# VHH binders against Shikimate dehydrogenase (NADP(+)) (aroE): the designs that were tried, part 21

Target 1, 275 residues: Shikimate dehydrogenase (NADP(+)) (aroE), of Thermodesulfovibrio yellowstonii (b5yj55)
Amino acid sequence: MITGKTKIIGIFGDPIEHTLSPLIHNEAFSYLGLDYCYVAFNVKKDKLKEAVEAIRALNIRGVNITVPHKETVIQYIDELSDEVKNIGAVNTILNNEGILKGFNTDVNGFILSLKDEGISMKNKNFLILGAGGAAKAIVYGILKEGGKVYIYNRTPSNALAIKEKFKKFGFIEIVEMDKSVTEKIDVIVNATSLGLKKDDPMPLNPELIKPEHVYCDIVYPETPLMREAERIGCKVVGGIGMLLWQAAFAFKIWTEVEAPIEIMKKTLNKLLTKD
Key: E = the ipSAE of ESMFold2; O = the ipSAE of OpenDDE; V2 = 0.75 times the mean of E and O plus 0.25 times the DockQ between their complexes.

## First folded at step 15 (VHH; framework vhh_7uia_1)

Design z2 (from y4 with S54D G55S; at its last look DockQ between E and O 0.76; V2 from the best seeds 0.00; counts 0 for: pae E 4.0 > 2)
Fold by OpenDDE, look of step 15:
Structure z2 (fold): chain B 275 residues (1-275), chain A 121 residues (1-121)
Amino acid sequence: as target 1 above (275 residues)
Amino acid sequence: QLQLVETGGGLVKPGGSLRLSCVVSGFTFSRYEMAWVRQAPGKELEWVSSIYPDSGSTRYEDSVKGRFTISTDNAKNTLYLQMSSLKPEDTAVYYCARGKYYFGDSRFDYWGQGTQVTVSS
C-alpha cells in the first residue's frame, strides 16, 4: 500500500508506455516488503532538464533512464560512476539527499547475462552489430572482461567513434560484414533494437552464422534471428538476461538490498509468456 | 501484400534532371534498407543508392555521387531518387528494392516493376 512514507522510483523515457520496468521492480518491492513504488514517466527531450530537477524537488529516490535520454542526461548529474564516465551514458540515477549520482547498469547487466549462460568473455572474439547506446555499454563490458571486439555498423562514422572511444580499453576493430569475419568470431551480438517490431528485418544474414557461434540479442523475448541461430545449432542468449540483471543492479543501488533475482525472473517470464 | 511502385522515369537530355518515386505498401520501410537498383540494356543489375529511413544514412555508387540524392518521406511511405546531371550512361530501368537484411549483404527481397530512364540527345 502506498502511503506518505512510500519512496518513489521512476523511469524516464520517450516513448515509455511499454516498459516492463515498473512491473519488475514493483513485484520485487512487494516480495521484499520494501516501501517503494516504481512508476514510468514519459519525458520529452525538451523536458529532460525539468524532469531531472523534479527528482530533487520531489525527493524521488531514483530514476532509470532509457532512450533517448541516456547520454543527454549526464550534463544534469552531479556525480558519475566509472562506467558512465567511460561509456558516456546513464541508465540509473540515485538521489542521495539532493546529490544525483549516475550509474550504468547495462554494462554489468550484459556481462552477467553471458556469465549466467556459462559464457566467458576473456580472450573471445565478439562481433558487435550496431553502434548505438547499447553497443557502447556492451563493447565496454566486453573489453573490460578481456574480450576482443569487432564492430560493424551501417553508419561507419558511428563505428569509428566507438572504436576511438574504447580502443584504450582493449582490442577493437571495425570490420566489413562477410564470411571471413565470422570465421574468427566466437560470439555475435546484435546490439540494435531490431526484432522489437514484428516486421523488423533480420539484422544479419543467417548464412553467416555457424553452429559454433554464440548468438546474443538484446531484444526480448525472441527474435527471428534468434530462432535461426537456434536452428543452426548455436548457443543463443536473448535479451531477457541483460534486462534482468541491469534491473537487479539498479534495484541494489536504490534500496541497498540485493534484488530478488528469482522473483524478477519469474515475473519477467510470466509477462513475456502472455505476449 | 507488399508492393513497390516506381514512377518518374522518362526521356531526358544529357545534363537534365529526373525525380523518381517509389511508393511502398504492405509494410513500413522505416527500419529497412531501401535501395535503388538499375539495369542497363545488356548489362547486369547495378546497385545505385541506399538509405536507412530511420536514421537518414545514405550510400551511393561512385558513379552517381554528387549527382543523385536518395531520400524518403516516411509519412508517405515513399522513397525518392533525385537525379541531376544525367548522362547517357545512366540510361536504365530503375528499380526500387527492399534490403533483405538490415546490415545488408547486397541482397534484396522485394522489388518494384521498374521505371525506364532514358538519357539521350
Scores: ipSAE 0.638, ipTM 0.819, lowest interface PAE 0.7, mean pLDDT 94
Fold by ESMFold2, look of step 15:
Order: C-alpha cells, then structure tokens, then sequence
Structure z2 (fold): chain B 275 residues (1-275), chain A 121 residues (1-121)
C-alpha cells in the first residue's frame, strides 16, 4: 500500500512504456516487505535536466536511466562510479541525501549473465556486433575480465572510438565483416537492440556461426538468430540474464538489501511467457 | 505485407537527370540496409548503392560514384536515388531492395518490381 513513507524509485527513458523494470522491482519490494514503489517516467530529451533535478526536489530515492539518456545524463550527476567514468554511460542513479551518484550496472549484469551460464571470459575471443551504449558496457566488462575483443560496426568511426577509448584495458581490435571473421572467435555477441521487433533484420549471417561458438544476445526473450544458433548447436545466452543481474545490482544500490534473485527471475519468466 | 514500390523511371537524354523513389511498407524501414540494384538488358544484376537509414551511412559502386546520390525520408518510408550525368550505360531496370542482415554481406531478401530507366538520344 502506498503511504507518505513509501520510497520512490523510477526509470527515465523515451519511449518507456514497454519496460519490464517496474514489475520486476515492485514484486521484489513486495516479497521482501520493503516500502518502495517503482514508476516509469517517459522523459523527452529536452526535459532531461528538469527530470534529473526533480530527483532531488521530490526526494526520489533513485532511478534507472535507459535510452536515449544514458550518456547525456552524466552532465547532471554529482558523483560517478569508476565504471561510469570509464564507459561514459549511466543506467542507475542513487539519490544520497541530495547527492546524485551515477552507476552502470549493465557491466556486471553482462558479466554475471555469462558466468551464471558457465562461460568464462579470460583469454576468450569475443566478436562484438555494435558500437552503442550496450556495446561499451560489454566491451569494458570483457576486457576487465581478461577477454579479447574484436568489434564490428557499420559506421567504422564508431568502432574506432570504442577501440581508442578502451584499448588501455586490454586487447581490442576492429574487424572487417567477411566470411572468415568468426574463425578465431569463441563468443559472438549481439550488442544491439536488433531482434526486439519481429521484422528486424538478423544481426549476422547464420552461416558464420558454428556449433563450437557461444552466441550471446542482449535481446530477450528470443530472436530469430538465437533460434538459428540453437538449431546449429551453439550454447545460446539471451538477454534475460543481463536484465536480471543489472536489476539486482541496482536494487542493492537503492535499498542496501540483497535482491531476491529467484523471485525476480520467476517474475521475469512469467512476464515473458505471457502471449 | 512487405511492399517495395519503385517509381520515377523513364526516358532521358545523355547527361540528364532522374530521381527514383521507392516507397516501402510492412517493416521498420530505418533498421535495414536499403539498396538500389540494376539490371541492363542481357546483363547480371549489379549493385548500385546502399544506405543505412538509421545512420545515414552510404556506399556506391565505382561507376556511379559522384553521379548518383542515395537518400531516405524516414518519415515517409521512402528511399531515393538521385541520378545525374546519366550515360547510355546506365540504361537498366532499377530495383529497390532490402538487406537481409544488419551486419552482413549485402545480401537482399525483398525486392521491388523495378522501374525502367532508358538513357538515349
């Protein structure tokens, strides 16, 4: 029941109506008896400054940040975690008595999604498809775990920017998209939102995927390329694990209580099986 | 239902200009590689130009570079090819095509009906 004591958590994005985060977090709050409420806010680009200042003014405990605000929001935040400083993107803000602290839980979310599936990263060769905000978090996480990054993006300058930004953390090279691109690759990662809509193009030609590859996709619950990779015989990791773990880390940041992982996972599975 | 409909072809003198249009429906236009491909009489299909509407990134076959300009109007789901300095060798049926893979090798899975371009004195 909402009262005057209830703490408010939000999410800022545009569009925002399709987010699963309110259902996941609110079920977790209810399960633990935490007096919190999570609400989605559709925030246009030209209103981001006002929305961030409202976190202070309304004493909102924290917010998630999603597209298109993850990079531009940084200018309005008082303190940044190390991962934010290195990545240049925020997905989580904590309001600590008026001081806004920015975090990026997508890094650890990705890392734990792979570890939870038994996939080690050290000395593995990763092909990263895309050069957006998700790609930055993924690249940073892989490099910090001792993995090797091979990145491709249709606009070469965006891939070069990532290489220059992250080369100090480990091995990263830009690749050309040809028939041989995956021959030395252990893990293929779709770091784009492609596959979220049924009529999206597949990220990659399935002929480049072999049974010994691991195929990772940040999209959930299922994409045509994930199905094709399963048919080929690959280990497939969809985006639900990354969603779960990034949410769990944000939950702990806001509440200082360990997230009820199994309850959050159960909630996600129920939501994704409704059709 | 997926549709790609070309218009704007016709007869033009050497050195002239034409603007081809391709109106698309039934898919999220901005996320696909979109291309113009042509076939001259008795010849194989020849890729002419591609654009990624979401980034504006473009590529051109060497023989048309500097003469043709590919563009989009994402609000109207329309692909354009502005052709200038037309030569008799540009005579062909021009097809609008959709790229099959986002990070791919320029394979196409959907095609328009084509529009005839004839460059003749």
Amino acid sequence: as target 1 above (275 residues)
Amino acid sequence: QLQLVETGGGLVKPGGSLRLSCVVSGFTFSRYEMAWVRQAPGKELEWVSSIYPDSGSTRYEDSVKGRFTISTDNAKNTLYLQMSSLKPEDTAVYYCARGKYYFGDSRFDYWGQGTQVTVSS
Scores: ipSAE 0.133, ipTM 0.557, lowest interface PAE 4.0, mean pLDDT 90
ESMFold2 (binder alone), look of step 15: mean pLDDT 84; pTM 0.851

Design z3 (from z2 with S57K; at its last look DockQ between E and O 0.01; V2 from the best seeds 0.00; counts 0 for: pae E 15.3 > 2, off the site)
Fold by ESMFold2, look of step 15:
Structure z3 (fold): chain B 275 residues (1-275), chain A 121 residues (1-121)
Amino acid sequence: as target 1 above (275 residues)
Amino acid sequence: QLQLVETGGGLVKPGGSLRLSCVVSGFTFSRYEMAWVRQAPGKELEWVSSIYPDSGKTRYEDSVKGRFTISTDNAKNTLYLQMSSLKPEDTAVYYCARGKYYFGDSRFDYWGQGTQVTVSS
């Protein structure tokens, strides 16, 4: 039950109605007996400033930020974590007594999604498909963990921008999409939204995937390329782990309590299996 | 005003036991990871153990597993570290610390003053 004492957490995005975050966080709050409520807000681009100001005015404890606001919201935030400064994208805001602090939990979300599956990153060769906001978090995380990055994007200038920004953290090279692109690759990562819509092109020709590869995708629950990687015999890591872990880190930021990981996993699995 | 105060350190022979206490004030103890961190002479800080007061979940650094037990008394806002089978290598200043929720390169945001534990014959 909501009362006048209940703390409010939100999520800002457009469109927002299909987000799973309210269900995951509200179940976690209920499980731990925390008097919090998580609410989705559909925020148009031209209303983002007002929405961020409302965080202070309404004493909202914090919000997640998703598409299309992750980069543009930064201009309205008072303090930025180091990973936000390096990546240029925010997915989590904390209202600390009127001071808005921006975080990016996608970095740790990706890292832990792989570690939870027994995949280490040090000295591994990663092929990253895409150069958007998700790619930035993933590249940053891999380099900080000692992995090597080979990045491809259909618009090469975007891949170059990532290389120039992140080369101080480790090995990163731009590659072309040819027959040999995966020959030295250990882990292939789809860091695009391709596969979310039924008619999307594949981000990589399935003929380039081999059973010894690990295939990772930020999209969930499944994409055509994920199905092909499974058919080929790869270890496949979908986007559900990244979603889980980014949510767990955000939960701790807002509540200062460790997230109930197993409860959040159960909730997420139920939401994605049916029906 | 936020405060963490450690007590219970001292000189102990190898194989002996000590119980460290950390009394906290100024925040809701049961909402935070609480930890013991130590620094041996000439060495870097080393995480020892953590507890999550709400759930009671505990974690231990490998070299202290089975010898040290972290616990709390939530009514007293007090964190404990029961140390047994102490070794000379356990000689250090032991700090009580609160888990940080928003900085990636600094795991703890509030620290006590520390209490000296010396294991020697």
Scores: ipSAE 0.000, ipTM 0.142, lowest interface PAE 15.3, mean pLDDT 86
Fold by OpenDDE, look of step 15:
Structure z3 (fold): chain B 275 residues (1-275), chain A 121 residues (1-121)
Amino acid sequence: as target 1 above (275 residues)
Amino acid sequence: QLQLVETGGGLVKPGGSLRLSCVVSGFTFSRYEMAWVRQAPGKELEWVSSIYPDSGKTRYEDSVKGRFTISTDNAKNTLYLQMSSLKPEDTAVYYCARGKYYFGDSRFDYWGQGTQVTVSS
């Protein structure tokens, strides 16, 4: 029940109606008996500043940040975590008595999504498809864990930007797409949004994927390339894990309580099965 | 059902111009690679130009750079190829094609029937 004591947590994005975050977090709050309410806010680009100011004004406990605001919101935050400083994107804001702290839980979300599947990153070769916001977090996470990154993007300048930004953390190289590109690769990661729409093209030719590869996708619940990878015999990690763990970390940041992972997972699976 | 229909071909004198159109139905090209490919008599199929309609990024083969312009009208789901300074060696059947993969390997999965372009004095 919502009362005058209920703490508000939100998410800022545009568009935002499709987000599953309210359902996941509110179920978790309910399960643990925590007096929080998670609400989605559609925030236009030109209203981002006001929205952030509203966090303080309304004493909102915390806010998730999603597309398109993850980078632009940084200028309005008082303190930034190391992850945010390195990748240049915030997905979680904590309001601590008027001081806004920015975090990025996508990094650890991705790391744990692989770990949860028994996949170690250390000394493995990763092929990263894409050079957007998600790719930055993923690349940073891989390098932090001691993996090697090979990155490909249709826009070379974007890939180069990532390389230049993260080369200080470990091995990262830009590759070209050819038949040999996956020969030395252990893990292939689709770091694009491809697969969200029914008519999206597959990111990669499945013929380049081998049974010994691990295929990771950030899209959920399933993509055509995930299905192909499974058919080929690959270990496949979908985007559900990353979604789950990034939420779990955000949950803990706000509430200082461990997220009920199994409950969140169950909730998420239920929601995705209905769609 | 996916369909690509090319129009705009014809006979033109050297130095002339033509504008090809490709109307797409059954899908929205949005993030697909859309391409023009041509085949001259007795020659192999050759890639001419590509565009990514979502970003507007374009590519051209060297022989047509500066002369051909690929574009789209996303609202009409139509691909265009503006050809100028046409040469006899541009004579070919021109096909509209969809890239099979986002990070493509130069493969296409859907093609139109093609439109004949003839450049002759």
Scores: ipSAE 0.601, ipTM 0.804, lowest interface PAE 0.7, mean pLDDT 94
ESMFold2 (binder alone), look of step 15: mean pLDDT 83; pTM 0.849

Design z4 (at its last look DockQ between E and O 0.01; V2 from the best seeds 0.00; counts 0 for: pae E 11.9 > 2, off the site)
Fold by ESMFold2, look of step 15:
Structure z4 (fold): chain B 275 residues (1-275), chain A 121 residues (1-121)
Amino acid sequence: as target 1 above (275 residues)
Amino acid sequence: QLQLVETGGGLVKPGGSLRLSCVVSGFTFSRYEMAWVRQAPGKELEWVSSIYPDSGRTYYEDSVKGRFTISTDNAKNTLYLQMSSLKPEDTAVYYCARGKYYFGDSRFDYWGQGTQVTVSS
């Protein structure tokens, strides 16, 4: 039951109707007996400033930020974490007694999704497909963990921008899409949205994937390339782990308690299998 | 006041064992990732192991997996690292550290002062 004492958490995005975050977080709050409520707000680009100001005015405890606001919201936040300063995107805001603090839990979300599957990152060679916002968080996390990044993007200038921005944190090189691109690669990561739509091209020719590779995809529940990697015999890590761990870290930021990750996973699995 | 205090270091022969302790005060211990991080002479900091005290989930660096065990006593606000089959390469200052959920580029925001572990052949 919601009362005048209930703390409010939100998510800002446009469109927002398909987000699974409210169900995941509200089940977690209920399981732990925390008096919080998570609600979605569809926030148009021209209303973002007002929405952020409302966090203070309405005493909202915090919000997640998703597309299209992750970068533009930064100008309205009082304090930024170092990972936000480095990658230029926010997915989590905490209202700390009127001071809005911005975080990016996608970084640690990706890292923990791999560690939870027994995959260490130090000195491993990662092939990153894509150069968008998700790629930035993933590249940053890999470099901070001591991994090595080989990045490919169809638009080479975008890959160069990421290399120049992040090379100070570790080894990063741009690669070309040729028959040898996966040589000496340990982990292949699809950091694009390719695979969401029926006719999306494959982000990588499946013939370049070998059984000793680990294949990771940020898309969930499934992509054609994930299925091909499974057929080839790879260990496959889908986007569900990243989704769960980024949510768990945000939950900890707002509530100051550890998220019940197994309950959140159970909730998410039920939602995804109904389709 | 936030405080992390490590004890239990010392000199040990290769193949030996040590148990490190970290007593924590000034925050709700169980709400944070707690970790052991080490620094060998002239080297960078190296993450060793983490525990999430609420869930009991543990994680280990490859080089220590199977030899080291991280644990907590939540009632005493104490973090432990049981080290077995020690090698000269394990020689380092060992720090306990608190995982960061708020600010900064660093993975950890509060550190103990460290305890020296020396494995001498």
Scores: ipSAE 0.000, ipTM 0.377, lowest interface PAE 11.9, mean pLDDT 88
Fold by OpenDDE, look of step 15:
Structure z4 (fold): chain B 275 residues (1-275), chain A 121 residues (1-121)
Amino acid sequence: as target 1 above (275 residues)
Amino acid sequence: QLQLVETGGGLVKPGGSLRLSCVVSGFTFSRYEMAWVRQAPGKELEWVSSIYPDSGRTYYEDSVKGRFTISTDNAKNTLYLQMSSLKPEDTAVYYCARGKYYFGDSRFDYWGQGTQVTVSS
C-alpha cells in the first residue's frame, strides 16, 4: 500500500511504456516488504534536465535511465562511478540527500549473466557485434574480466571509437566480417538491437556459428539467432540474464538490500511467457 | 560475375498457387542466406522468406507462414518459393536476394531482376 512515507523510484526513457522495470521492481519491493514504489516516466530529450532536477525537488530516491538518455544525463549528475567514467553512460541514479550519484549496472549485469551460466571470460575470445551503448558496457566488462575483444560494426568509425576508448583496459581489435571471423572465437555477443523487431536481419550469418561457440544476446526473450544457435548446439545466454542482474544491482543501490533474484526471475518468466 | 535470375511469376486468382525459381551463379550460395523479398507498388521492399541452403534452415514472414515454402536444390544452385493460398496483398515484384554475412545498412547485397506476381480475381 502506498502511503505518505512511500519512497519513489523511477525510470526515465523515451519511449518508456513497454519497460518491464516497474513490474520487476515493484514485485521485489512487495516481496521484501519494502516501502518503495517504482514508476515509469516518459522523458523527452528536451526535458531531461528538468526531469533530473525533479529528482531532487521531489526527493525521488533513485532513477533508472534508459534510451535515449544514458549518455546525455551524465552532465547533470554530481558524482559518477568508475564504470560510468569509463563507459560514458549512466543507467542508475541514486539520490542521496540531494547529491545525485550515477552508476551503470549493465556492466556487472552482463558479467554476472555469463557467470551465472558458468561461463568464464578470462582469456576467452569474444566477438562483439555492434558498437553502440550496450556494446560499450559489454566490452568494458569483458576486458575487465580478462577477456579479449574482437569487435565488428557496420560503421567502422564507431568500432574504432570503442577500440580507442577501451584499448587501455585490454586486448581489443576491430575485425572484418568474413567466413573465418569466428574460427578463433569462443563467445559471440550480439550487442545490437537486431532481433528486437520482427523480421530484423540477422546480426551474424548463422552459418558462421559452430557448436563449440557460446552465443550471447542482449535482446529478450529470444531472437532468431538465439534459436539458430540453440539448434546448432551452442550454449546460449539470452538477454534475460543481463536484464535481471542489472535490475538487481540497481535495486541494491537504492535500497541497500539484496535483490530477491528468484522472485525477479519468476516475475520475468511469467511476464515473458504471457507475451 | 554474380547473377540471380528469377522465373515463375504470373497472374493468378486468389487462392491459387505459384512456384518461383531463382537460379544463382557466380558464388556458392550455400554459405549465404538466400531470401525472397517483394515490393508492392508504392511500398518498400519487404522480406518474405529466407533459407540457409547448407543447413536447410528456413524463416518466414508472419503474413506468409503456412502458405509459402522456401526450398533449394543445391545441385542446381536454385532457390524456390512455393506460394499457395495466394491473396491480393501478395501482389508484388518478387526478388531473389543474397543476405550478407553481417548486419549493415541493407540486409541483402545482391538480388535479381525480379518476377511479377499478380493476384487478382
Scores: ipSAE 0.033, ipTM 0.360, lowest interface PAE 3.5, mean pLDDT 92
ESMFold2 (binder alone), look of step 15: mean pLDDT 85; pTM 0.868

Design z5 (from z2 with K100H; at its last look DockQ between E and O 0.01; V2 from the best seeds 0.00; counts 0 for: pae O 12.8 > 2, off the site)
Fold by OpenDDE, look of step 15:
Structure z5 (fold): chain B 275 residues (1-275), chain A 121 residues (1-121)
Amino acid sequence: as target 1 above (275 residues)
Amino acid sequence: QLQLVETGGGLVKPGGSLRLSCVVSGFTFSRYEMAWVRQAPGKELEWVSSIYPDSGSTRYEDSVKGRFTISTDNAKNTLYLQMSSLKPEDTAVYYCARGHYYFGDSRFDYWGQGTQVTVSS
């Protein structure tokens, strides 16, 4: 029940209507009996500054940031976490008595999505497909955890940009797509947008996937390549894990209470089954 | 006053077993991620295992998966780590830690004093 004491948490995006974040977080608040309300705000690019100012004016406790504002919002934030400084993207804002703090929970979200499956990153070789915004967070996380990164992108210049940006954190090399590309790989990560549509081309030839590989996808509920990996016998980590854990970390930042992971999982599964 | 106290460490032979305990006071640990972390001489801190006491959900580092079991007794505010099939590479100081995510790389905000585990023939 919403009262005059209820604290507000929001999400800024454009478009925003399809976001599952309100359903996930409000269920978690309800379960724990926390007096928060999560709401979605459609924020146009030319209104981002005013929207951020409104966080202060309205004493909103926190805000998730999604496309297209994750990078541009940085200039309006007072303090940035190390991951934000390195990645260049904010997905979570905490309002602490008028001081806005920016975080990126996608990094730890990805890390824990693997750890949740018992997979550590240390001293493992990762093949990263893609060189976009998601790839940056994933690459940073892998390197911070002591993994090695082999990155492939159809546009080599984008891959090079990521290498140059993150090489100071650990081993990262650009690879070409050939028959040997997966020979020394432990984990394959699809960080492209391919797989959102069933008729999307495969970001990697399935014939290059072996049963000993772990396959990771950042989209949900599943991709054609995920299905092929499963068929081949791979351990598969879908995008639901990353979605869940990035939300859990944001939840913790705002409320200082551990997110009810099992409840969030249940909620997500229910929502995705209906679709 | 918030406190974490580890016990149960010792010297064991390879293949042996140990059970570590961590008694928590000063806060309700069911509201946090509780974890075991270890540090071997000359090495960095290594995350070993985590549990959410409220749900019982657990996570393990792959190097200890199948050998270590993390659990809690909520009534006693106690965290446990059952270690089996111990290896020399498991030798380290083991810490009980509370998970909390703040600014920066701080994943854990409170630690115990640690307990020494030595695996040697």
Scores: ipSAE 0.000, ipTM 0.201, lowest interface PAE 12.8, mean pLDDT 91
Fold by ESMFold2, look of step 15:
Structure z5 (fold): chain B 275 residues (1-275), chain A 121 residues (1-121)
Amino acid sequence: as target 1 above (275 residues)
Amino acid sequence: QLQLVETGGGLVKPGGSLRLSCVVSGFTFSRYEMAWVRQAPGKELEWVSSIYPDSGSTRYEDSVKGRFTISTDNAKNTLYLQMSSLKPEDTAVYYCARGHYYFGDSRFDYWGQGTQVTVSS
């Protein structure tokens, strides 16, 4: 039941109607008996400033930020967490009594998705495929956890930019896509959108993947390379865990209550798979 | 080749009914969110309804709830939209679209060519 006491959480994006976030968060609120309601707001690029000021004006408790606003929203936020300052993207805003604080829970989402699967990151060698916004969050998370990064991107200048920006946080090197690229790699991460379409090229030649590798993909529910890694015998971590854990971390930021992970996982599984 | 093909549009009087079909090929659509999205003349794209074929879970835009029914035949890779109690405001090109999730975001990556629905006296 919604009343005048109900706290509002939102999400800003464009388009927004297909987001799963209202379903998973509202189910979690209901399960815990928290008097919160999560609502989607379709926010055009040219209306972002007004939408962010409305967070203060309407006393909205917080919002998620998704495409296309994750970077441009930063200019309208009062305080930024360290991960936002380093990555340059926000996915979560908390309204703390009129002070807007920006976070990036995608970093913790990636870290926790691996830890939940029993994969430690310290001193592991990671091959990161891609150099976009997802790659930045993943690289930062790996370096913060003491892992080593080997990055490849089809546009080498983008990989160089990431190396120069993040080398102060740990070991990061640029690699070429050759037969030896995976020889000392423990974990392979697809941080690109490749695999969303049938015609997409493979982000990595499957012949370079061995059973002892862990294969991670930010795309879900399924990609051709995920299937090949499964056939090869790898441990495979898809993008659904990252979605779950980034949501759980944002939930904690807004409510100060531990997210009901099992309920959120059940909701996601029902929506995305038959399992 | 990945393809989405809509059929079943046409001219109908207010209060009438139409059934839209979308036949998909080139992917196993039962594992994706499938949606109908419409665009009225001079207006923005408007999401109408979604279904997750694996679970059968459905969602509807408020103005169509109770009048439209989304469904699938997973064996035939076919998405349907049963429209009833049609209003002039439902006049639009209706697109079939496939949903996907990328790095905490959701979006539609494949679209059909659309089928015209016109509701006029």
Scores: ipSAE 0.000, ipTM 0.295, lowest interface PAE 10.8, mean pLDDT 86
ESMFold2 (binder alone), look of step 15: mean pLDDT 83; pTM 0.846

